# VH-VL binders against p38822r5to271, part 6

Target 1, 267 residues: p38822r5to271
Amino acid sequence: LSIGNEIKDSFKETHKWVQNNLKWLKDIEQFYRERAKLEKDYSERLSRLSAEYFNKKSSTSVPISVGDTPTTTPGSIEAAGVVAWNEILSQTDMISKDHDQLSTDFENHVANQLSGLFTKLDMTLSKINGFNNDMVNKKDNIYHELEKAKKDYDEACSTMEMARNRYTKASNDRNKKKLDEKEMEMNKCKNEYLIKINQANRTKDKYYFQDVPEVLDLLQDVNEAKTLFLNDLWLKAASVENDLGANVSKRLQAANSVVKQNKPSLN

## First folded at step 1 (VH-VL)

Design o4 (framework fv_roledumab)
Fold by ESMFold2-Fast, scan of step 1:
Structure o4 (fold): chain C 267 residues (1-267), chain A 121 residues (1-121), chain B 107 residues (1-107)
Amino acid sequence: as target 1 above (267 residues)
Amino acid sequence: QVQLVESGGGVVQPGRSLRLSCTASGFTFSNYGMHWVRQAPAKGLEWVATIWFDGSNKQYADSVKGRFTFSRDNSQDTLYLQLNSLRPEDTAVYYCARDQGDYGDYAFDIWGQGTMVTVSS
Amino acid sequence: AIRMTQSPSSFSASTGDRVTITCRASQGISTYVAWYQQKSGKAPKFLIYDASTLQSGVPSRFSGSGSGTDFTLTINSLQSEDFATYYCQQYYTYPRTFGQGTRVEIT
């Protein structure tokens, strides 16, 4: 009895634990969706900034001249500055695109995958719970049938005992026939009761030693599937962020290379 | 063998409705995201809609959003696309296609033969 | 929406030729590109995914390359069954978009 209650409580406790762990996936999903929005906002703002200043820069510079002779040194430095500025704006736009890519990767390859995983595992958890309920109901039905068979047997025993007492007080063919009839009925009820005892014992043994361990294993499988998938998503999230870091570094190196060439020349 | 078969296409007047179906066989239908793609006569391919493996998430092209409804019945291995408020520019062969994965985030590896929808007065 | 631009729109080739088709995305899409082959009156056939991975059953004369914005489909030693229209497709973000198609015609 106490053993049965402990096993029943174990399923309930394990199911609740797995259910709570699955809810955690929704928090992780929400984090990446909000993280993606931050990257998207940054990307859009940075792109607009770059475009605004690209349009603002003048390509129509007034030529510098002194005494009707063009001066090359100030003009050459100014031209080099325009090239450097164009490169800074261009690389800034590329950085904005890198952040847009991170935003999209977080939405499509992290957050959406988490949402899908939750739905699939939650569905599996629901099916496991349904299976457990079906097994509990089957066990309860067999016990109910056993109780009914016992009641029928007890009634048949009482009826036979009354017939035996009647025969003992008046031994005649009629009373003997009645006793034999009731004894046959009692034996039929006894056999049905014994069959139900065996069915109940087999159902009980299957339930406690096979079915309950199996559903507990299935609950553990759901949690393990969650953990393995989540580990893969951690690696994916880290990978896309590392790609951003590498790309931004390259953008800045390209800009710096061009800027470093904007120096006054001797002579 | 894996296959998808579309049905339900036909000729309709502008403003009317049609319901397209796509039946799947040869694979576990409930494990895959599914798509609808259309192709107007002598034009290229245009993505129409995506549905996740369980129907809980759906995406639509802006041109059909609010007019088309995508659904699936995993017990019958069938997809449905309800086309409402049809316009002449909706005239196309409509293909159903299977995503490589559960969530509709990858390429389209299996395609049906297509069903023709003609919207004309 | 990400625009996918294919080049050329069409060209003539002969059996045995090496042909290349280019696809350009309007923004970075990493390697999330697929290629499809479509013959007249038929549904598209899946050829390549993740820019360079051949689908099972696709002849080795087909190959794909590229990452970021520039992608290429190459057919080594063109066969008679390869005369078709080829489409690239990005699956980096919604909406999913296809190139306009490149028609490979017999000379």
Scores: ipSAE 0.000, ipTM 0.372, lowest interface PAE 25.3, mean pLDDT 83

Design o5 (framework fv_roledumab)
Fold by ESMFold2-Fast, scan of step 1:
Structure o5 (fold): chain C 267 residues (1-267), chain A 126 residues (1-126), chain B 107 residues (1-107)
Amino acid sequence: as target 1 above (267 residues)
Amino acid sequence: QVQLVESGGGVVQPGRSLRLSCTASGFTFDSYGMHWVRQAPAKGLEWVATISYDGSYKQYADSVKGRFTFSRDNSQDTLYLQLNSLRPEDTAVYYCAKDLTYYYDSSGYEGAFDIWGQGTMVTVSS
Amino acid sequence: AIRMTQSPSSFSASTGDRVTITCRASQGISSYVAWYQQKSGKAPKFLIYAASTLESGVPSRFSGSGSGTDFTLTINSLQSEDFATYYCQQYYDYPLTFGQGTRVEIT
């Protein structure tokens, strides 16, 4: 990286590069909004499935055998099976809520933050562009004034030369006065032209050696801010998805605990 | 790799013509003013001509005005300097040079030269 | 035309020396001065513009100063690759003009 390279390159090239980099944030935002939608759809479907099976009734009868070697059948064994099934359905509903939370987290803590980052940086980029346009307009106006002064001076020189030629061909008081008048006008235009050259050179110097490097630094700041905040958002996205994994594991362990208690102590 | 390569130099008799070419690579050629600078054997540098980024504006040194013509082909990244009515005092190495300033400036050039070609020798002798 | 006069015309120096080259314009040219280095048989190399701004890749031992009519190029701790001819150039007004050159030779 070299500062001298930035000075050689104009605002236009750097602005376009930064603008293209900011547009990438919108693609990342869209990805997380679509990802959130998938999680929401999954959550709703899973919750509906759980509710459907909760409403179904199950038989809880246990067979009894009567003979010379009587067998005993605790009614609690079948009841424990129903309890285990209800727990599995309950935890399935909780898993659906975990996915709903992930959908909300992707929307609120990732996608909305990306949208906010883009809006803020895009506004900053627009302000920088506005400042640059103001500087360019000022420079262009000064150069236009310089061009007008040069044209006026050139015209006055031509007029004076014509008057000189007329005086040379016919040396009389009338032609001498005309020549003197045109010479005065030429000198006036010359002085205006010299003033405009000075003004244009000062404007040019400020633009290229102060203003352009400054706005290029501001453009670089926008891109650096984008990178830093995007990295934070990457980490946040990973964090909320890791939370889902931990919660699902917790739900399944709760169901397993109930299932394990279903084993009879009669072995 | 930013590079300027001149060609077309040679030995000619006084009053004859030559066309010098300069091929640019490694930068956005149509966005910069270009210049020709010459150097006579064992002498210093002398500015010859300037052309704006789009070819609409040109400036020439008084010593070559009316005899030399500067042009550019932005579609081929090439500069041309047509040398007519050559004189012994035109004997020099001719360099093409890139203007420091991107065309964003309305003048299309500033007059400082950040990249130079290797040069091509023009010898005018009887 | 704006005349650029360099002094000295030639300078003998040793590695490690501090070398100063002066350039004088025949009229005020603000800071519109560039400096170039030319080694024997090679094209000029861009060093400095706006009187004091170093071109990217130019060693920090090179520095420029001045405004108006008097300008200076300084080389701190001269190195073997610095033995060359140096030119100042004004780009304040057309025609563009160069100084006569200053040759820096080994002692």
Scores: ipSAE 0.000, ipTM 0.365, lowest interface PAE 19.5, mean pLDDT 81

Design o6 (framework fv_roledumab)
Fold by ESMFold2-Fast, scan of step 1:
Structure o6 (fold): chain C 267 residues (1-267), chain A 124 residues (1-124), chain B 107 residues (1-107)
Amino acid sequence: as target 1 above (267 residues)
Amino acid sequence: QVQLVESGGGVVQPGRSLRLSCTASGFTFSSYGMHWVRQAPAKGLEWVATISHDGSNKQYADSVKGRFTFSRDNSQDTLYLQLNSLRPEDTAVYYCARESLEWLLSPDYGMDVWGQGTMVTVSS
Amino acid sequence: AIRMTQSPSSFSASTGDRVTITCRASQDISNYVAWYQQKSGKAPKFLIYAASTLQSGVPSRFSGSGSGTDFTLTINSLQSEDFATYYCQQYNSYPYTFGQGTRVEIT
């Protein structure tokens, strides 16, 4: 048996708890937005560095000629060391692009998704609160009607009792007719009161055993949805960071392969 | 007609106990949640405790939790507040008050019927 | 516990004046605020609940407004019987708490 004050406090407390948990999503979103900006800044700086040194390298390159061997071309060929340097610069630029991709992924697949989750759940929470207010107002209105019907019935009973007393003191046709009229009025008020009792009981039962449990379940569902989707988004964030690590590793392996070809003993 | 009457107040020494009573008349007592509210001399109102219509749920202010016990006897239309381990700062007029609607859940309950109050003085 | 702070703590007014009393909660309490009037030596009288809903039998010159943390009680055209102390009370969460009161005195 649910007690009114305990359940009333439960809705208020649960609603505030869920609302505070949803606000935490905005902090997590802001973290990933700031993290994305850091990755974007790093990407732009690294790309600029690579381009700067690629340009310097081009202007300082010394053509290599391999004497009179059959493989000598009319043009120049670059030294193996220059080829290795070019690969290092190229892979550095690719690493900058990998970080740019991470920045974009954090924004599109994590931060924007967190923002959307917050908006959706906040909207749902607002609707749940509105539903609860509507149900409480309906219940309160029915109870005010019940109180009015009870008052009317009580007054009719008093009036009828007064008429009965008058008839008892003076048993004439006038007093009997008045008593009959007041008894009829009392019975009408009694029937209205009974109807309102039944209506109030149905409203109370529906509110107490159906609507309140449903509203509390909905609040819990909002928090559970928040937790499930947040976990999915955290896994996504970890996944895109893992992708960065794998890609950077691949870039460095490519550079190392070219460097090792320049000096076989280094392999 | 609709009325609440408190009794049981008095002068007691610190560490002693008192039991306050509140008798209801003119309404269906068993259908309403009830409150105790106190007011120290020349001070403001302080909520003390609440009890549900059937006595199964009770809430207390932090300052009285563990010392005061709220109860009701619906067959006698009477509220009780047991005050234990009384302190000088418990000195106040104690009011009993009725929730404005029957025990059904309502976030907009206020207290619409109040008793005249009973004075509790804790002094050595 | 939620702290309820009223302002001003007291002031003087004349009949016919428009009187405004403010109540601030230390945290969001939605609209779960009631207002009471207390005359010297008497029990409090219930005026308003749900921040703005007037109790049956309370004169229409009384009105309430506000939500969240800031609430106001207004008496439009003060009458001689309105000189009293007014209290706001939150019922958003236990323990229920009252403001310290605002005394409205005749000038």
Scores: ipSAE 0.000, ipTM 0.368, lowest interface PAE 17.1, mean pLDDT 81

Design o7 (framework fv_roledumab)
Fold by ESMFold2-Fast, scan of step 1:
Structure o7 (fold): chain C 267 residues (1-267), chain A 122 residues (1-122), chain B 107 residues (1-107)
Amino acid sequence: as target 1 above (267 residues)
Amino acid sequence: QVQLVESGGGVVQPGRSLRLSCTASGFSFSEYGMHWVRQAPAKGLEWVATIWYDGSNEQYADSVKGRFTFSRDNSQDTLYLQLNSLRPEDTAVYYCARVDSGSYYEDAFDYWGQGTMVTVSS
Amino acid sequence: AIRMTQSPSSFSASTGDRVTITCRASQGIYSYVAWYQQKSGKAPKFLIYAASTLQSGVPSRFSGSGSGTDFTLTINSLQSEDFATYYCQQLDSYPLTFGQGTRVEIT
């Protein structure tokens, strides 16, 4: 995608552009893997916190003073307090599981998918490069054959001219026969050379005006596939993170409702 | 493993010619594009010329175009840079360098020779 | 020709410092930028290509970033062997051009 638009370099430049664009998928993948690790760490720490408090004595009795003696009203107040505390710990553990789920979703639905996308597109890019190399090799082979045919023709011309000089110096049947043989050989080499010139010109025209544009289109298709699938993965990443937000909100709402019911009615 | 060794530098008077060589070893020379880069004393890097793996697609810096000729002999694993009509401004260390990858035809210079000094003075 | 301008021309730093070198192209070149390190009296060494891809064997303290016209090379924890001159190069089009170089010197 040089501003100079030099046809000879067009495949190389476009291939490099697409290759660089695909490498960004690996950076995006690494981001989501590190993001997932943060969520997993948070989840493990939060789960540990809730478990540690479950290990403590669960007595939440509130002493109510009647006169000088603190009294515990068995039943409703202690039972309600235990229920509220258990619910807070339970919802905290559920929040930790929600974050663990997000970590798993980032790994499975985003990072692993990015890795797979890169592998598939990189393999496709490699095949396109292979096809281009095959075309270049065929072109080079034709030019090599052309060079050989020219050399053969030049040698045949020199040989024929020597035969002509001998015939001119001594006109006899032997020299005439040899001249005729060398002239035939030269004409055969000339015909082969002309055929190779035509093949080389056709190969050059096909390469630059047909094959190169076609492989450039294939390279563009790889980049477009990358963009389409990457957009889908962006949307998936946003979706799983939105699910976390909704779930956490519900957890906190559940805890809050139990806490509100534990407060003594005042009127 | 990969080595590039330049030679052919020296002290010459303005208007004279030199031929620089760069001998490659440790890789398939015929599959890689090559560059020449120069550096004047206490100055920065200046790209001079490039040539593709098969000897085609030569490119030259404007400052040397028409005076320098880049060529390669794949049978001898050797590069040549013919310096004609040398000027004092051509005084520099000349490096040969390989492109990043033969497979991908990248233009980054992944291996460099040690350099050969060309001094143009009277 | 694409002009590559580096900033600063020289930088004084101490071991352990984070240093950033910038490179600006006169026109958009996507990510077609390479970075090289040159130590006094030595040939340049390839560090980074495609603006941000580290060459194998180059320490992870080196990183590159940027796209379009503005590019940066960062050395996060400068080591004694990093005192050198650094060059950016555009790979977009011929003629190939280098920045003027940034010298990283010990304080």
Scores: ipSAE 0.000, ipTM 0.352, lowest interface PAE 21.5, mean pLDDT 80

Design o8 (framework fv_roledumab)
Fold by ESMFold2-Fast, scan of step 1:
Structure o8 (fold): chain C 267 residues (1-267), chain A 124 residues (1-124), chain B 107 residues (1-107)
Amino acid sequence: as target 1 above (267 residues)
Amino acid sequence: QVQLVESGGGVVQPGRSLRLSCTASGFTFRDYAMHWVRQAPAKGLEWVATISYDGRNKQYADSVKGRFTFSRDNSQDTLYLQLNSLRPEDTAVYYCARDIEGYSGYDWEYFQHWGQGTMVTVSS
Amino acid sequence: AIRMTQSPSSFSASTGDRVTITCRASQGISDYVAWYQQKSGKAPKFLIYAASTLQSGVPSRFSGSGSGTDFTLTINSLQSEDFATYYCQQYYSTPYTFGQGTRVEIT
């Protein structure tokens, strides 16, 4: 029964290890929520910046006066420069939207999924702990009942032996009736004791050879599920961030091509 | 930003009842297991009870089991401790405390955040 | 129930001192020990868990050590705000039990 103490310590240690691993998911979730907030803040500020400058009046669109006659800069060159600037502002706004999308993706496809994973696995871990407690309680209860049945049987045997001694020394109807009654009670207690021995043996065998291995396997399954799903979420997080990188690159290339068209040709 | 505010303490006669409340703010209340810990005047800390994040699992100190009832209302972010059959030895400041996370049925707990406490005095 | 015994019950110290508080469990509890600080008239404040892991925001002058039955809390350079009562707690099994407390008083 020293085995029971060793098994109890093993379950507690494994349960704590799994519990700590699940707690780590909450830290990872919080990281992605804070990361999403940074992306959201960046997107809002960048969008406001592009809008502010888009609304600014171009000073070069107004004729420059020199003495009595107005001097106008060549309109085609100014128009080309304004077009390039508007494209830079437009692509900047698109970049802000790309970052807003990343913020949303981190919330919906990473942080919320981590939260859901934690809730599901925590519930499973709780059920496993409850199952283990039920098994231990059933085992302890049957052993307690066995001990009580043995004590009852021992007492009944002693009582019957005293009744037998009284009948042997004084053979009368009263003493014979009491002896018969005590013998019947002893046989009843003996039957209960034998039943409890069989129940205890079956419970012990099931507990150590079936229930405990199953519970430990279930605890390990929880941690393994956590690792597998977390790996999927790592890949998803990398994927949405890669999408941002690709989109930003396209925005910058689009802006650059328009700017390049406004430069003098080289022969 | 975690705040826990206890209320409902007072002076009562032995055998009477009190209902303590704890209002939570600054965190997602439904995700956390909650605790009550008490401290008698000029004495140390004594754990009273623990309740799981969903309210289904509860644990009590032997000294209060059968007399105190722990409950929670996740829709109102509020915790309740019903104190029945109060005894002079129940005189203490009662603290509401939050677990490190929302664990159901676990017996490994420590108290990360505490309220300011509410005083219960049982005197004849 | 697991009994937690702290020593000393109280002592006086000065700012800059190195302070060590000990906690002994009546049975092996691995590293399932937390430490709390309580200032007069205030609620306890969480300091350490798993015997040695410092809670975020707690000054690095605080440290914990130990495993099995013997645990210590150390404050390497005592500051004026550190004068308080300190409690150890086991969370190895219910009922959760605290040490009786150690008062750190100014000389």
Scores: ipSAE 0.000, ipTM 0.364, lowest interface PAE 18.8, mean pLDDT 80

Design o9 (framework fv_roledumab)
Fold by ESMFold2-Fast, scan of step 1:
Structure o9 (fold): chain C 267 residues (1-267), chain A 121 residues (1-121), chain B 107 residues (1-107)
Amino acid sequence: as target 1 above (267 residues)
Amino acid sequence: QVQLVESGGGVVQPGRSLRLSCTASGFTFSYYGMHWVRQAPAKGLEWVATISDDGSNKQYADSVKGRFTFSRDNSQDTLYLQLNSLRPEDTAVYYCARDYVGATLDEFDYWGQGTMVTVSS
Amino acid sequence: AIRMTQSPSSFSASTGDRVTITCRASQGISSWVAWYQQKSGKAPKFLIYAASTLQSGVPSRFSGSGSGTDFTLTINSLQSEDFATYYCQQYYEYPWTFGQGTRVEIT
């Protein structure tokens, strides 16, 4: 088969493969944006829930301190329970804020970074495609010039042969002058053709031994950069999620500590 | 295949100027960002400046900002670094280097042989 | 500016040794670290990028690892051509900064 067709197919296939891999970045970005929205929604609903029950409890349990007749003063054990409940509501609000922070971190440190990575790599892929087009156009142009030079040379050779045949049949000054003119024209066309052959050979060698390998290497580099930066973003996403887990655990431990201190005693 | 050749270094007195050049060959120069990195005698590498593929974005190290100017001529495959108000601490071998992917302007995959700039009184 | 600190400053090593060079960033830089080799009187040579990815043509005895603030370059079974100074570089944010270098010297 044609080595030129195999090389063209290789570039097209590799380019499509890399392009499809870059599109995957947009899916990953969308996932983290949707995940961030879920965290934001959870945060807002949890904070609202906490506030509602704080207000409800406050209005229900407030002591009336007017004159000598306290009407709603709770006992010591009820007061301890109120303190524990307030702590649970407070820590619940803190948990909602932890989830809000995770939402912000997913947007700013993961999704936005994925968007930037896609833009950067897509721009590079476009440059590589432009380079490939330039190589193909330069090669096609010099081959067209070569074809034209060969045609001109072939025509000049034919004209020269006709002039030579005329001189052979009638050796006069007129025919000799025409033969010399056509021989000079043929030599000019031959020189142009040789120049174009050398230019075409240099262009072909550069194309196959330098330009195509460079283009294919650049395509592989784009995909490799995508994979490496994705791994970094995966690790960042995992880190911020792990921080959420640790923070929530601390909130709950704080609440539990208050609850334990207010445990009813039967002694 | 890929070659970068620096020139323009020399010995100058403090406060004077030099113009460094870097000629590229073996690749499509206009598709790559380029860098200048220097190395003082018996010391490590120090990044000096970065220029994007079309010259529209330039970054400089704080130590040279306002004194050095980076430019490129894509029609001639050449980089230029104008060094003004030179100080003794600018004494170093200056390398030009090609950006690895072109778009990221961050890793240096091919380096020239360097050109020595000596600033002394 | 992000400061890159290498350790040790130098190694005295023999052919066949396993050499480990450490690079520490003053702040988190993810995996955006490149490594370079520089032989005496020569320009630096690109070895590794993104902390662990080997540049085409670099021998497999070289490897990189790390993320965040701590990075390592390892040379398994040191060869005679590996005696050089090695530099790490962060490309997380401008200005680009290099470590001070680690010289690997023959015993």
Scores: ipSAE 0.000, ipTM 0.373, lowest interface PAE 18.2, mean pLDDT 81

Design p1 (framework fv_pimurutamab)
Fold by ESMFold2-Fast, scan of step 1:
Structure p1 (fold): chain C 267 residues (1-267), chain A 121 residues (1-121), chain B 107 residues (1-107)
Amino acid sequence: as target 1 above (267 residues)
Amino acid sequence: EVQLVESGGGLVQPGGSLRLSCAASGFTVSDNYVHWVRQAPGKGLEWLGVIYSGGSTDYGNEFTSRFTISRDNAKNSLYLQMNSLRAEDTAVYYCARDYSGDYGLDAFDIWGQGTMVTVSS
Amino acid sequence: EIVLTQSPATLSLSPGERATLSCRASQSVSSYIHWYQQKPGQAPRLLIKDASNRATGIPARFSGSGSGTDFTLTISSLEPEDFAVYYCQQYSNWPLTFGGGTKVEIK
């Protein structure tokens, strides 16, 4: 009765809450897609920058200054500087490739996985809602049948009472036959009404005290799954960013090694 | 707490009449179906009749002419009017709530403690 | 009228033993059978609803089974408080009817 109404409201509120939580996954997905685009843009710009400066050095001799006098000296000092600069530009291009990889990883291992998670959980949520709607429809149909059976029984009772009154006023075989017929019809309607009462009670009890608690548990399972998988994806995003940091560090170490090896010749 | 309390039982002569009362507390009788069930000394349970949430009644075939179930919504109480009593009507009379509520027949989840009716000369 | 026949009329057992009580209907009642327990000097108490569903507060040792015409109430291990009379009841057809009862008594 009132407990059933309270449980029904709880399902709708919990369903809406879970639905909103799933919608939040789409916002997180969009963030990582935009983040990936920024990395892709940075990669393209950095690659272009390194290419521009590589081309520039190919067309112009580098002047080396000693004191206040600019000088262009062919030899080991000029060659050493050029080698170091080539390595810096090369490693800069590699860093651009590392950022391109991060962009791809954010799309494939984070954003696409968030999209897949949303699709899977949304499908599950839709099935849970469909199950609940089927149960509500079954309950409503049984209640409709019950109302019809009650009406039929009430009408049969009225008809029998009229036949009884006619027999009481004129006790003949025709009126007795009619009374007996209407009494049989009333008893049939009574039994049909009892059957529908039983069906309605069982459907109602199953819905409010078994099915609704079960679908609420399923809704909670959807939200728990969302939280667990989202945490895994956040850890994956952090891992992918950490890999970028390690790769950039490696690129810069390679450039610095070349610069350090040539320092004695340059100085 | 939900309770049903029967009263009005006693000694009555054959052919006499008696009215039993069943007082409800903790719930509203018009929201439920309520049944009358009797039990002769040392015998089993026998269903007598029911009053539906809407006020309509039904009885076992042998009780239709002698027994009438009614209720007073203002007093939250049921009554069983018994007429033309016979020695065979000697029994403990229980009222029992049908837990299904206003549209259903189902299990009797709350019973009164019963009231003894003795029909003897 | 649907007649419910309970057997045995009396079941003599010791505490800790399993009790199996039968209820047979004269025609099919689907699963529309309830079980009640009545202790001496007390009103009946609902035990099992719709053949197999235990009522609120009823210990797990009580279980019901069956459909159609044959129904069983089982008490897995009798406790001292379980020695009572047990009744089945049908609500499939008018009028509502009870079985004759099975008395579970101490051996």
Scores: ipSAE 0.000, ipTM 0.388, lowest interface PAE 18.2, mean pLDDT 82

